VH-VL binders against Regulator of G protein signaling loco (loco). Designs and how they scored, part 11

Target 1, 177 residues: Regulator of G protein signaling loco (loco), of Drosophila melanogaster (Fruit fly) (q9vcx1r247to423)
Amino acid sequence: AALECRVIVGYLGTIEMPKQISHSSKLQTVRSCIRKLRQEKRQPTIVLMCITPDSLSLQSSSGGVLATYSSARLNFVSSSSESENRFFGLVTSAVHNTQIEEEYEPSAGSAAAAGHISISHSCHVFVIDTKLIEHAQHLQRAHEFRLQCTRDPISNLCLEFPNNSEYVVNLVRSMYT
Key: E = the ipSAE of ESMFold2; O = the ipSAE of OpenDDE; V2 = 0.75 times the mean of E and O plus 0.25 times the DockQ between their complexes.

## First folded at step 3 (VH-VL)

Design t05 (framework fv_ifinatamab)
Fold by ESMFold2-Fast, scan of step 3:
Structure t05 (fold): chain C 177 residues (1-177), chain A 127 residues (1-127), chain B 106 residues (1-106)
Amino acid sequence: as target 1 above (177 residues)
Amino acid sequence: QVQLVQSGAEVKKPGSSVKVSCKASGGTFSSYAMHWVRQAPGQGLEWMGYIIPIFGTAKYNEKFKGRVTITADESTSTAYMELSSLRSEDTAVYYCARGGDTYEIFSNPAYTSFDYWGQGTLVTVSS
Amino acid sequence: EIVLTQSPATLSLSPGERATLSCRASSSVSYMHWYQQKPGQAPRPLIYDASNRATGIPARFSGSGSGTDFTLTISSLEPEDFAVYYCQQRSNWPLTFGQGTKVEIK
């Protein structure tokens, strides 16, 4: 009964996004990141992307976890508008606490610095290469797997991927067709 | 180092079935495509089909339609090829062969070739 | 299915000579690979994706070609190079091999 979508994708790289980016410009920034990494003509690192209710992880064939992003860190996902290969960008957030407890002084002047927290955004660019027979066949099976609901054995309700993870699964699914 | 070890030679009667195993060691089993290729005595190589264990996706050469089944057991890192309704023409050495490592493609496209092969299993079909 | 035709069927040469093996596809292929097979052994990968040498393959082996015409060249034959060579396409289903070229000692 596991809610999990497994798909092989090509990883092109990660670009740090501007710190003061508006939500209305995220799409343009993601598309710019996709374009930049495509222009570098990098050979993709093929990874297994595993999407669960709690996280999105990238795994190597050696069984090692290369990266894990909790579903709360999945901020935005978008595909490129057009290409022979299907590209998408995944934006993750990371919270940085710049406050150092051992150097914290709770004086009147330092009270304004307490809890200084910054959030960074990174755009991870992936490709689904439908020109490779094994990759295309793999994606077709993963798409079919994605379409199946896991039923709760007690309530008999169809379970679905939770917020954020659902967006990524739906985007990847749309790129299969 | 990756190694593929196949089951031993078999002698079968016409009309029976045979199931050959291929156990992988070293590296990750589940995300690699595992192919099956046969070679009749004095002939060339013939592709039969493949499976990607992690997704259970199998595809077969149309020539073997309805007679071949390729499966995988991720818990034992073993792939299987079962061929039914055996005829004398099925006498051959059967090889398992791995597609390349999906993670290693960034260094080269080795996954598009068969990078490791089993030692082969001779299946003889005779009365 | 894509038919791969290898020529010549047999190439009789002496050590030190150059071997040139052809593989022609019935339609354009994107991925062509070459394998070496010695009697009683499994095929050994030589060249992948037309021109890249597999791990441990000596520099005397080279591959070239695109579309429908592909070539495997052995610049100077060593005794251990006398074997059967197969080309394979992985662009279309079903996957297909050529019939093989036997490189034998004169």
Scores: ipSAE 0.006, ipTM 0.472, lowest interface PAE 12.5, mean pLDDT 75

Design t06 (framework fv_ifinatamab)
Fold by ESMFold2-Fast, scan of step 3:
Structure t06 (fold): chain C 177 residues (1-177), chain A 125 residues (1-125), chain B 106 residues (1-106)
Amino acid sequence: as target 1 above (177 residues)
Amino acid sequence: QVQLVQSGAEVKKPGSSVKVSCKASGGTFSSYAMHWVRQAPGQGLEWMGYIIPIFGTAKYNEKFKGRVTITADESTSTAYMELSSLRSEDTAVYYCARGGDTYEIFSGYYPFDYWGQGTLVTVSS
Amino acid sequence: EIVLTQSPATLSLSPGERATLSCRASSSVSYMHWYQQKPGQAPRPLIYDASNRATGIPARFSGSGSGTDFTLTISSLEPEDFAVYYCQQRSNWPLTFGQGTKVEIK
């Protein structure tokens, strides 16, 4: 049985991040993205976030898959700890290879070929409601969508998750405790 | 255990606005949706909209488009419904009611479990 | 908008008799609820999700139905049961109520 964590979150939106970001700048940029989307005061879209060793997916209430990110694309995650611990930002990366296959010469390794590769980053902002999930316990389906996963009680590590997925699971768990 | 207490009756002139309050005690305010329902004299129930206090976002019945605003103050466990551009047909008892569902994915399964006592708003010239 | 039509508009019965109330939806609904309202009072939840009794509701109240046709039954009327009953759908926005059925003493 694969280790899996699932949680109901409200999705506020996605903002494309600057092309060059240091680790310290990522935290500041995520906080800015959270602040911006919170200020727009739109009703969050409810999604089911499923985290496995291999991927993180977002599913709509109708069962449609809205997005799937391989674990390798999970770049950074942080909460809005400066104001309140209910919002978090998830940064995903995407590698774009702009090479035109017909013009690419594999035997010719060069700076020109390297210049065809670019990386983009997107910040996805979510809100969680631990009180609602706890108080919806009388609804049988709510139990299926709570944060459910197995963690080593001694080391407190998700040994079955690669680091990228583990970081997301750890953050979300900290917001529930 | 849960109790919703609404503000008192109001008499308003056409074209004015009214703001009704609903104070919750007992249970968890922030995690449940707060709905507003009105009932005109001798008529049935009409849904106006709701707010999810923890998100601070609201959804409205299109019939009241541009005239209704529903807000919540988590620090005082109070929800508000403001209706502007009042007309004589807005004369009704206005109720706040707590929904068991707070998210769209769980929308519909539970009834409105607790209701306020109602606030009579009379619009007359 | 889903329109809910309740019938009859008025049901005149004596204590001890059985009451059967109907609620028809203009299109299929997943969740139908029933409320009881007495004069001067707020509505009280009675039945949720077609057939489940709300907390504190006596066993004489039962609900049934699915799709577009729903029924509320009171097996033996008590004096306190003479009231107006409303059905409500929560399947689609906007949320809608039926026009009500008044159960009155014959």
Scores: ipSAE 0.009, ipTM 0.484, lowest interface PAE 9.9, mean pLDDT 78

Design t07 (framework fv_gatralimab)
Fold by ESMFold2-Fast, scan of step 3:
Structure t07 (fold): chain C 177 residues (1-177), chain A 129 residues (1-129), chain B 111 residues (1-111)
Amino acid sequence: as target 1 above (177 residues)
Amino acid sequence: EVQLVESGGGLVQPGGSLRLSCAASGFTFSDYYMNWVRQAPGKGLEWVGQIRNKANSYTTHYAESVKGRFTISRDDSKNSLYLQMNSLKTEDTAVYYCARGGDTYEIFSNPAYTSFDYWGQGTTVTVSS
Amino acid sequence: DIVMTQTPLSLSVTPGQPASISCKSSQSLLHSDGKTYLNWVLQKPGQSPQRLIYEVSNRFSGVPDRFSGSGSGTDFTLKISRVEAEDVGVYYCMQGTHYPTFGQGTKLEIK
């Protein structure tokens, strides 16, 4: 039926991005977010990332949906360069309409609500768990998430347990370009 | 650190041809959409055209005033952008700038023209008899 | 093509005084993705254009905070709170929501 790709990744956290960033600076901003969360040495939350043409969602092992981002909200994805090729960041956007209503003053008159469109961005940082490449560990995770391992005939690696962040980044790009 | 340097401008007769180059350094050139913008003497800025990156199949788009006469190309191995100008008219006399724009990692809903964050120094093309 | 109209086309300001430039588009610059791709570009005398503001109100790195952009839909404004001698040049608004088009330019001079 519908095309769906599933990958197991570790989630490190989300950083709200400043509104004052350039489009050309998104790569550097993602790298900065990855560096910050990597330095915090957090224990990653293992999640299933489900990618369809319409959305990207994060799920727990019990099947609970932790977050869903429509394709229109997916803005940018990049891996960390110069690292061990384990980390990547996903930038999502949200559109906000801000309305400012002035209080009514009979002498001054009542003005219509004034508003503008604003966009916020969040950078979600993920890590490839190198231990999940090991046969015993990824089979256990596959069982927990009720996944079938799809073997790549060339590398003989399980596609649901990628060995580097570039694979996941390219997978996300391929779904939406 | 990011630098764009244009070259190849000169004097050419109406109906003639000329090829401009733009050498990029200080960034991963292959990741970016590249643009040409021109400015006629004493006039404002006019967008000429754009070439996208490899991930977007090197797609090109042109202003109506140059469509069919100008061709944009790039060589990512040389970090270079080109503008082939054919059937030149006196109205094409201008300083030609290359400008960096667009972001290859933008997954969805980002138009190709967004902003031009770095500009070259320009190269002058004069079309006269 | 979207037509961009700037007013005034020229203005002279005493150093330290504010300056305001308006830019109007022939149609809404709100893209279907919810963003408004209105940029401001500065060209100093004898120099190449340089980046100033993107997406209506965002300053590029290195742009002083005395510059601010605002607006929505078809009406946009660039303000300089306290003009300095180095701010002399031609200011262009540019839309990137469709094929790029520029305003006519506003020449800022010091009195």
Scores: ipSAE 0.000, ipTM 0.470, lowest interface PAE 14.0, mean pLDDT 80

Design t08 (framework fv_gatralimab)
Fold by ESMFold2-Fast, scan of step 3:
Structure t08 (fold): chain C 177 residues (1-177), chain A 127 residues (1-127), chain B 111 residues (1-111)
Amino acid sequence: as target 1 above (177 residues)
Amino acid sequence: EVQLVESGGGLVQPGGSLRLSCAASGFTFSDYYMNWVRQAPGKGLEWVGQIRNKANSYTTHYAESVKGRFTISRDDSKNSLYLQMNSLKTEDTAVYYCARGGDTYEIFSGYYPFDYWGQGTTVTVSS
Amino acid sequence: DIVMTQTPLSLSVTPGQPASISCKSSQSLLHSDGKTYLNWVLQKPGQSPQRLIYEVSNRFSGVPDRFSGSGSGTDFTLKISRVEAEDVGVYYCMQGTHYPTFGQGTKLEIK
């Protein structure tokens, strides 16, 4: 009964973003990352993407967890373009606490020096391709690797997701079906 | 379950002041931009203003009709949003809604979308 | 800032028939990030507004597929392919490309 959306995707790679990136450049940056990783013609890694209200995780075909991102870390999501709606980029954020150098003492700091706080962004690139299921057919549970989102049993409509997870679910749903 | 509950509405005379509160639960309040939207009796929706999150320096933006009279603030430790209304006019009579604007990200910011709304609290400015 | 104009202001539809609502903006809603932040919101009688569509054509989770949004630049349309009794209410378009502004609303009634 847990609210969840599961989908098979191909993972192409991750590119670290500039620390200072304007909001207006996020779409352009995501599209650049997609283009770059596509040009490398790397074989996509088949992963199961599991999205819940609390997190997004990437799992191997054997069920091992490869990566987990809390929903609060889901920063931005976009497809490569409307004309080629098979690739998408997911930007995640991470908070870094840097301990202040022992030689540096902030003047009259009434608040304890918790260190410098910075935020970084990573762009993860995925492909949704119905032919990835052909590769998954070698797996025992290939028939279960369809797009599956929690549905209302009466209307058969996908249930709503709260917070940042909703935007990822809506994008993958639009691309898969 | 995301919930937004407004309070503080009531009857106030022209020129008076009133403070509205919005109590948030079911999500990490501190990550989200928050908005106030109002609706006069029998009229459409009107955006009042927005406050951004800590990562965006708690910047505030206001509709021209309320600028200089209304102030939006928040207390992340209490999961609460506030609207301080001064120099109230009869034209400010409306149901006031608290609405979630999105998260720390441009695409999910207060510009896009108003994805959850409170039940509203009624403010009546009349003699 | 940006003025949003909806037409018609009201429409009455027989159950099962389609409905169409137009929304026009005084300026292009294309954001510098390449996205168009045009949303549709529904307010049912006696209830708070609820989300319907974001970024022109994307349905929020749980919204029936009979709802569809389209458009670009300054001209946008919300269509309901087969109106049901539960669809009664006031529909608002809203732009988030600049400071948020709403259309004046379109009241949908059942004949």
Scores: ipSAE 0.000, ipTM 0.453, lowest interface PAE 15.3, mean pLDDT 78

Design t09 (framework fv_telazorlimab)
Fold by ESMFold2-Fast, scan of step 3:
Structure t09 (fold): chain C 177 residues (1-177), chain A 128 residues (1-128), chain B 106 residues (1-106)
Amino acid sequence: as target 1 above (177 residues)
Amino acid sequence: QVTLKESGPALVKPTQTLTLTCSFSGFSLSTSGVGVGWIRQPPGKALEWIAHIYWDDDKYYNTALKTRLTISKDTSKNQVVLTMTNMDPVDTATYYCARGGDTYEIFSNPAYTSFDYWGQGTLVTVSS
Amino acid sequence: EIVLTQSPATLSLSPGERATLSCRASSSVSYMHWYQQKPGQAPRPWIYDASNRATGIPARFSGSGSGTDYTLTISSLEPEDFAVYYCQQRSNWPLTFGQGTKVEIK
C-alpha cells in the first residue's frame, strides 16, 4: 500500500552548502560538490537508500539507520554532467538553532547569547557503480534492494512518487537505465 | 598555530609578471575542505578578492583579472603561488593570502568558509 | 557578481555610543562574514555566517540579517573598536567585499 523505492548506492560524503542557494546556481553547486568529493579518493560506503513519499533514509549493510530526511527536506537533486553519468548529488535542508561559539560575559545570559534560527543546506554525493552493484548482488539482501519501487501486482509497473521524493526516484531510475 | 606569510618582490616594473608565494604552517592543503585565497588592497582602498585554490586543485579567479591570473599549489612544500601578468601601476597594493575553506563533513562548521587566518600582507609597488 | 554596499561610509562616534553598520547585497547571500581592519594590519575575522562571533571577539559585537540585508552592531563602543569593518559574501563566485565602513572617534 505504501509507496517505497529501494536502491543500493555508494556514499562518498557530504559538503555543507551556503545557507541560501539561489535557484539558478543549484545545478552548478551540486556538480562542484560531486567533483570535489570524487577527488578525495574515499572508498564509497555501501548504503541502502529507501525512498518513500514521506522520507529518504540511508541504511548500512547491517541494517542500522545512518540518516533520515523528511521529504520536505529534499531540496534538489542532480547527476554529474560527465559522460558516464554515474554520480549524483542530493541537497537537503535543515533548520537549526545556532549558538554563539564564544562569550566573554560572566554568564551565558549575556545579550549576545540569543539563539537564532538558520537554514542550512547539505549536498550528499552518491555513486551508482557497476562494481558496487555486482558486489552487492553477491548478498541475499542485495537482490531484494537493487532499484525496486512498489509495483502494481498485475501490470508489474513501478508507481510514481509525488512531491520531492519523486524527483530523487526519477533521477535514480534514469541512471540505472 | 596556523600561520601564513606572503613573499615576493616589493617593486615590479609595468608590463612585468608578478609572482607571489604564500607559505603556511599549522594546516595542510591535502586536508579535505581546506583552501587558500589571495586578497589585495590598494593604499587607502577596499579589499578585493583575487583568486582561490582548494585541496582538490579546484581554482577560482576574479572575473575582471582572470586572463592575467594563475594560482597553483605545492602541497608538499605548504605553498600556494599566485602569478599575475602585465602589471600596471593600478595593481599597486598590499597582497594578502588567507585560509578559507569549504567543508565536506556531514555536519559542517560555517566558520571555515570565512577567511579565518590571514598573512601579514606584502606591499607590491608597480612603477617605472 | 554580487555587489555589497556598506553604509554609512563613515561613523564618527564617541566611546560608549552604539554603532550600527549596514551591508546590503545586490542579490540574496548564503554566507555573510565581517572583518575588522586597523591601520597597517591585516583584516581580522570578526563575525562569520551573519551572527556568530569569531574566537576572541567581545560580546558587545553582534551580527544579524539574512537575504540581502545584514547588520553589524556594537552596543557600546570601546577605544579599541575604532577601525574599518568590511562585509564579505560567500554565496557566489567571484567572492566580493563591501567598500568598508570606517568607525572613527569624534
Scores: ipSAE 0.000, ipTM 0.487, lowest interface PAE 14.7, mean pLDDT 77

Design t10 (framework fv_telazorlimab; at its last look DockQ between E and O 0.04; V2 from the best seeds 0.00; counts 0 for: pae E 11.4 > 2, placed apart)
Fold by ESMFold2, look of step 4:
Formats: structure tokens, sequence, C-alpha cells
Structure t10 (fold): chain C 177 residues (1-177), chain A 126 residues (1-126), chain B 106 residues (1-106)
């Protein structure tokens, strides 16, 4: 039986990151991305996040796959802090062959990639809807996404409708580390 | 329990500046995600959103009214203040303040206005 | 900015009849809310995110729709349901309301 976890999350947006980042600055960069997108106060787009050993995918309620990230592209995941448990960021990486020269923006501090290979990073920010914990509210969303809720025997919560960002962060970390 | 109440003049003259205060209790604008908005309704007419302010001091205004509006908050006093310059008889309306939800939830990243004040009628006439 | 157009402007119906209220957005929206307002009162939240009833709202009220077209349905009108209903969106700023649909006794 293949291991697959599904969670309903809200997608807030994506911020392009510096082409080279150190592991020690990743948490602070993710927190900055979360803060920036929170301040824009846009409405989230509801998506189904499907987490398998091979990849993490985002699906619409119509069943279409909006994005797929192979496990090799999953660089980092973190919530904003222990005291703020609704938001998390997922960093993905991509490797580019130099067929098209990349634009340079001096005000952003980023330098154009040199040579024939470059790596880019994107921070995707998500939010957890804390009001979906009640079964009656999440039944309509489960129907829309063609989901059957799975009860966690320890927490008694529906696994597909998590109550905090750390649950999802730990799920992703456990799958890919 | 959550309550909001509008206060300010019932009568203003054309060209004067209107200042309305929303005093609230049962919640704080220091809480992340919380906002307070102003909505008006001319007698017998539809609702019109005017302005909104969030806990982090971000502010939003109705496009047609933006040049005449200023919204501010005093978190320590649990108050939000709206000023509207150059009042005109067409601005005669009941003015409501209302709380949005206090979370960035998927099913309402901005929760609907869940608590409203009773409203205050402002009449603009000579 | 997103313009919300409600139709019909007025529904004149008797208790027990079915009411169907429409709200159409000028651009696709992700979230639509509905409010009920009775004379001399502030509006009350009624339906949020297209189809979820606010706390204490009777099951005879249902909401549906996505994209640009949204509907509020009252399956069997009760005397307390005669009021004005407003739709409201916040998918992008500014926040906007529809012009209202008045449901009145015939």
Amino acid sequence: as target 1 above (177 residues)
Amino acid sequence: QVTLKESGPALVKPTQTLTLTCSFSGFSLSTSGVGVGWIRQPPGKALEWIAHIYWDDDKYYNTALKTRLTISKDTSKNQVVLTMTNMDPVDTATYYCARGGDTYEIFSGYYPFDYWGQGTLVTVSS
Amino acid sequence: EIVLTQSPATLSLSPGERATLSCRASSSVSYMHWYQQKPGQAPRPWIYDASNRATGIPARFSGSGSGTDYTLTISSLEPEDFAVYYCQQRSNWPLTFGQGTKVEIK
C-alpha cells in the first residue's frame, strides 16, 4: 500500500528567493516571506496538498493538478513560529540549463547567474483554516475535493483538515527526511 | 462578549469634516488578524463599504471616497476613528462600524463582518 | 474593483414559497458572503464562503455558486425571512457589497 497523506490548506502566494541561500538563513527567509504575504491580506486559494514519498502535489477541487514538486526539489519547510500556528512556508528548488540568460535586478541585490547551470528557489506560503476542525464545516469541503475524512485515533481530529501548521510541517519533514 | 458602538455628531453642515469614533469591547486590535471596518447606508438604500483598518495598521478605503477619508486606531483605548472631509448632502447615511474575523481562514481569509454596532445616523444639511 | 449585481431587486412571495436570490460578480471571486438586514437593524452574517450557514441560521437557507455566479435559496419562506439580503466579496480590494434583494410578503 503506498504511503499518501492529504491535507486541505490555503495557498497565499509565492516569493522568489535568492539563487544561493545558506541553510542557516532559510528559517529567517521563510518567516519574512510569511510576514510579507500575511500583510497583503489576500484571500487564500483552497488546495489539496497530496504528500507521497516521491512528490508533493497541489490539486484543485476539480481534481486538476496545479503543481507537482518531486522530492528532490523540496528544500525546506517551516512554520512562522511556535506562537503563530496558522502559516507555513515550503521552499522548492529548480535547476536550469543556461539556454536563456536570466534578467538582473540590482535593487533586489540578486546577481544574474553565471555559467551554464543555475539554481532558483521559491517560497510558497500556506495557511491553515482553524475553523475547519468542526466536522460539520469540513464536510462540504471534503465533498468538493472528493475526500473521505480519516480520524486520528490519538487526537480525534480529521487528518485531512489539520488544526495547525506544525502538524503539516512535521508531516512533510517526516515524509522527506 | 463582543460589542461595538459608533459615536459622533448627528448633524453636520456641507463642507464640514465628519469624525466618527467606534468604541469596542470583548476583543483587541492587538490580536493578529483582527480588523474593524466602516459601512454606511443612506436612508432606504444599499450598504456601502467605506474603510477598513487591521491590527498591523494596514488601511483600505473605498475607491470613490479615498481622497476624503482617513481611518486610524488607538489600540490602548479600543477605538477606531474615521474622518471624512468635505461632507455633502449625499453623504447622509447611517454609519456602522463592524468587526471582521480574527483569523486568516481559508473559507474566509477575511471573515464576514460578524459583529456590528447599532449604527449612527449622520445628516448633512444646512 | 469587483461589482456585485444582485437580482431580482425585489421578490414578492408568500410564506411557504421558495425564494431564489442571485449575485453576479464582474470578475471571478473566491469567497462570497451573504447578510440579512431587517428594517432599523444592522445587517447580520447569514451565509459565508458561498455555502456555509452562520451559527444559528436555519437549514432552509442554502447557498451555492462559484466563480462569478452565486445563489442564495430559501426552500420554504417563513414570516421571519422577509428582509433584504446583501452579497459581499473580498477577493481583492476594495471590499464591495451588492445592491440588495428585498424579499417581501405578497
Scores: ipSAE 0.005, ipTM 0.526, lowest interface PAE 11.4, mean pLDDT 81
Fold by OpenDDE, look of step 4:
Structure t10 (fold): chain C 177 residues (1-177), chain A 126 residues (1-126), chain B 106 residues (1-106)
Amino acid sequence: as target 1 above (177 residues)
Amino acid sequence: QVTLKESGPALVKPTQTLTLTCSFSGFSLSTSGVGVGWIRQPPGKALEWIAHIYWDDDKYYNTALKTRLTISKDTSKNQVVLTMTNMDPVDTATYYCARGGDTYEIFSGYYPFDYWGQGTLVTVSS
Amino acid sequence: EIVLTQSPATLSLSPGERATLSCRASSSVSYMHWYQQKPGQAPRPWIYDASNRATGIPARFSGSGSGTDYTLTISSLEPEDFAVYYCQQRSNWPLTFGQGTKVEIK
């Protein structure tokens, strides 16, 4: 049975980035995206993040899959720089085939419309609900997502309700590092 | 304190290559997140993005013009150079270079082309 | 590419009147900016990220929108506001501009 990790997080939004992100700028980019979305004062959407070795998926309380990313699409993940580490950003990659609609001038030989493959990046920003600390507080949320809390014997915390983003970041990093 | 200035020929013959230089001050292309783009505007028409280059030498081109374009930078000289081959009268336009980055922090909260040169008119004529 | 369609092409109004400019994207965008351009001048950033006024831009200017629909509003036109306004998306390559809306004096 593929090890699946499940965590309840708040989804704030996604920033589309046309530029390819260099390794040296990834951290700064994520922080910038987090800052941008925080400034917009968006209400987070509560989602279930399911993490397997092969994929990361987001599910709604209704059980619907909102998004699925293969491990190959995961580019970078990092927590915010704030002291509480409530926020984290996940960078994913997408490959786009831009079919250059070359106007068919009949006379030029079938030069195969060399589809230019472009790679774009998206930064998905999430937030940890730090108010949900006690198991009793998890019950309602867990019920909504048809989850049962798994107690960590070491930390005495419910694994589905992390108290900081580092836990989630580490889980995700294990997928692509 | 940020300034950009375009330089190059005002007149180019058809089929010739246009070389434009953007000289800037008040910022550096060694700074993470910083980029410089070229935008042109035919007389009385809309703006058209041409190319973009970032601090890390990442380059982007207008899809329709890509085969004719080359953008490069000399960080030490604070210059960006655009070359466009096989010029045609339809390429007659005012060419602008402008600063544009992709990080919120670098631009203090906004991502547009925030500083522009005055533009240089390039006329393609026989 | 993302096509930006601005409407109307020309807006003829008198000073003191309200101006509403529309920019519609062919697909959803995350970054929409507005520029003002006057004859013989380079464009100037005006509104960034849909709703933020650039530095020095008067309060009579406002921007709104999300997804595919964006609006620039001038609550009360001043003589210096008559210009061409362009929207521009920075969500996807290639970067694209709208065709512009000319705000002219009636």
Scores: ipSAE 0.022, ipTM 0.641, lowest interface PAE 5.3, mean pLDDT 88
Fold by ESMFold2-Fast, scan of step 3:
Structure t10 (fold): chain C 177 residues (1-177), chain A 126 residues (1-126), chain B 106 residues (1-106)
Amino acid sequence: as target 1 above (177 residues)
Amino acid sequence: QVTLKESGPALVKPTQTLTLTCSFSGFSLSTSGVGVGWIRQPPGKALEWIAHIYWDDDKYYNTALKTRLTISKDTSKNQVVLTMTNMDPVDTATYYCARGGDTYEIFSGYYPFDYWGQGTLVTVSS
Amino acid sequence: EIVLTQSPATLSLSPGERATLSCRASSSVSYMHWYQQKPGQAPRPWIYDASNRATGIPARFSGSGSGTDYTLTISSLEPEDFAVYYCQQRSNWPLTFGQGTKVEIK
């Protein structure tokens, strides 16, 4: 079975990234997006993030799939700083075909039939519960998402959520490559 | 035992810059979700929040005062420093520093400013 | 900026009477807190997250409310309860305090 990590996170929002971004500026752009959405101070939407080697999906408490991103669409991830992993931004790509519709019946040899391909990038910002909480508190959220929570008898923490920030960030980093 | 204490000048002349230091013990600004804020109170008036800094160096300022304010931290020394430029007699107040909690309250406690310094009176007069 | 308006500005009451203090926000807030302040002292956290008493706070104090309307109630005033009470929201930046309600001896 494929490696799968399920983590409850807060979703703060999505910002469309500039059309022309350099590869070297991605880190600063993501951190700027995190700062902007943190400053908006809206209530986060609680979602379940499911990470596998070939996809990342977001699910609602009602069981609906809100979004699915294949590994090919996961371009970049970064925390808010090197020393702090409470917030992270995830960059996804989407390919758009921007073709102008012709008024006359198309010709197979016409150069005007050629489409234009553009690539957009979106930065999705999440907040992670970086504070380890007791098993009972994780059970409340697990129930809402219909998840099983296995308790570690030594630490009294949920095994599915032992260290949300570090583990999720590390897995997401793996997925963007 | 959590303690905070403000230090700085008791008297500042108009147009000068005020620098206040908050020294604390019993907690660390390396702990996720922890922050320190500054609140002031002019004599006989209400509390006014000034600035806040979090463990991750995220900073917030009172909108009316933001062009005059700088907040910084030295995590290794357990200190937070507030600088306020162009002081005016209307800025005469008792200045407090206080420990503040996480602003998003998603999975951790919803605590207010739970520990306060004793306050330091700053008088702005020629 | 969320403006917090406390009413009344002053409550003049006798020991044993019930006190009801109001805090209204200009827009919906979460995580309203209350502080007690006595002359010459720093404010002390009193009620947090609308309804939870801070450590050591007597049961005669209760908080309630949601959205824009919040209330602090003292069921039977004791001499040590005469003080200024401030509400504070932490939902939005900038953080804001109300102007305070002074509970004073009649």
Scores: ipSAE 0.005, ipTM 0.485, lowest interface PAE 11.4, mean pLDDT 77
ESMFold2 (binder alone), look of step 4: mean pLDDT 90; pTM 0.930

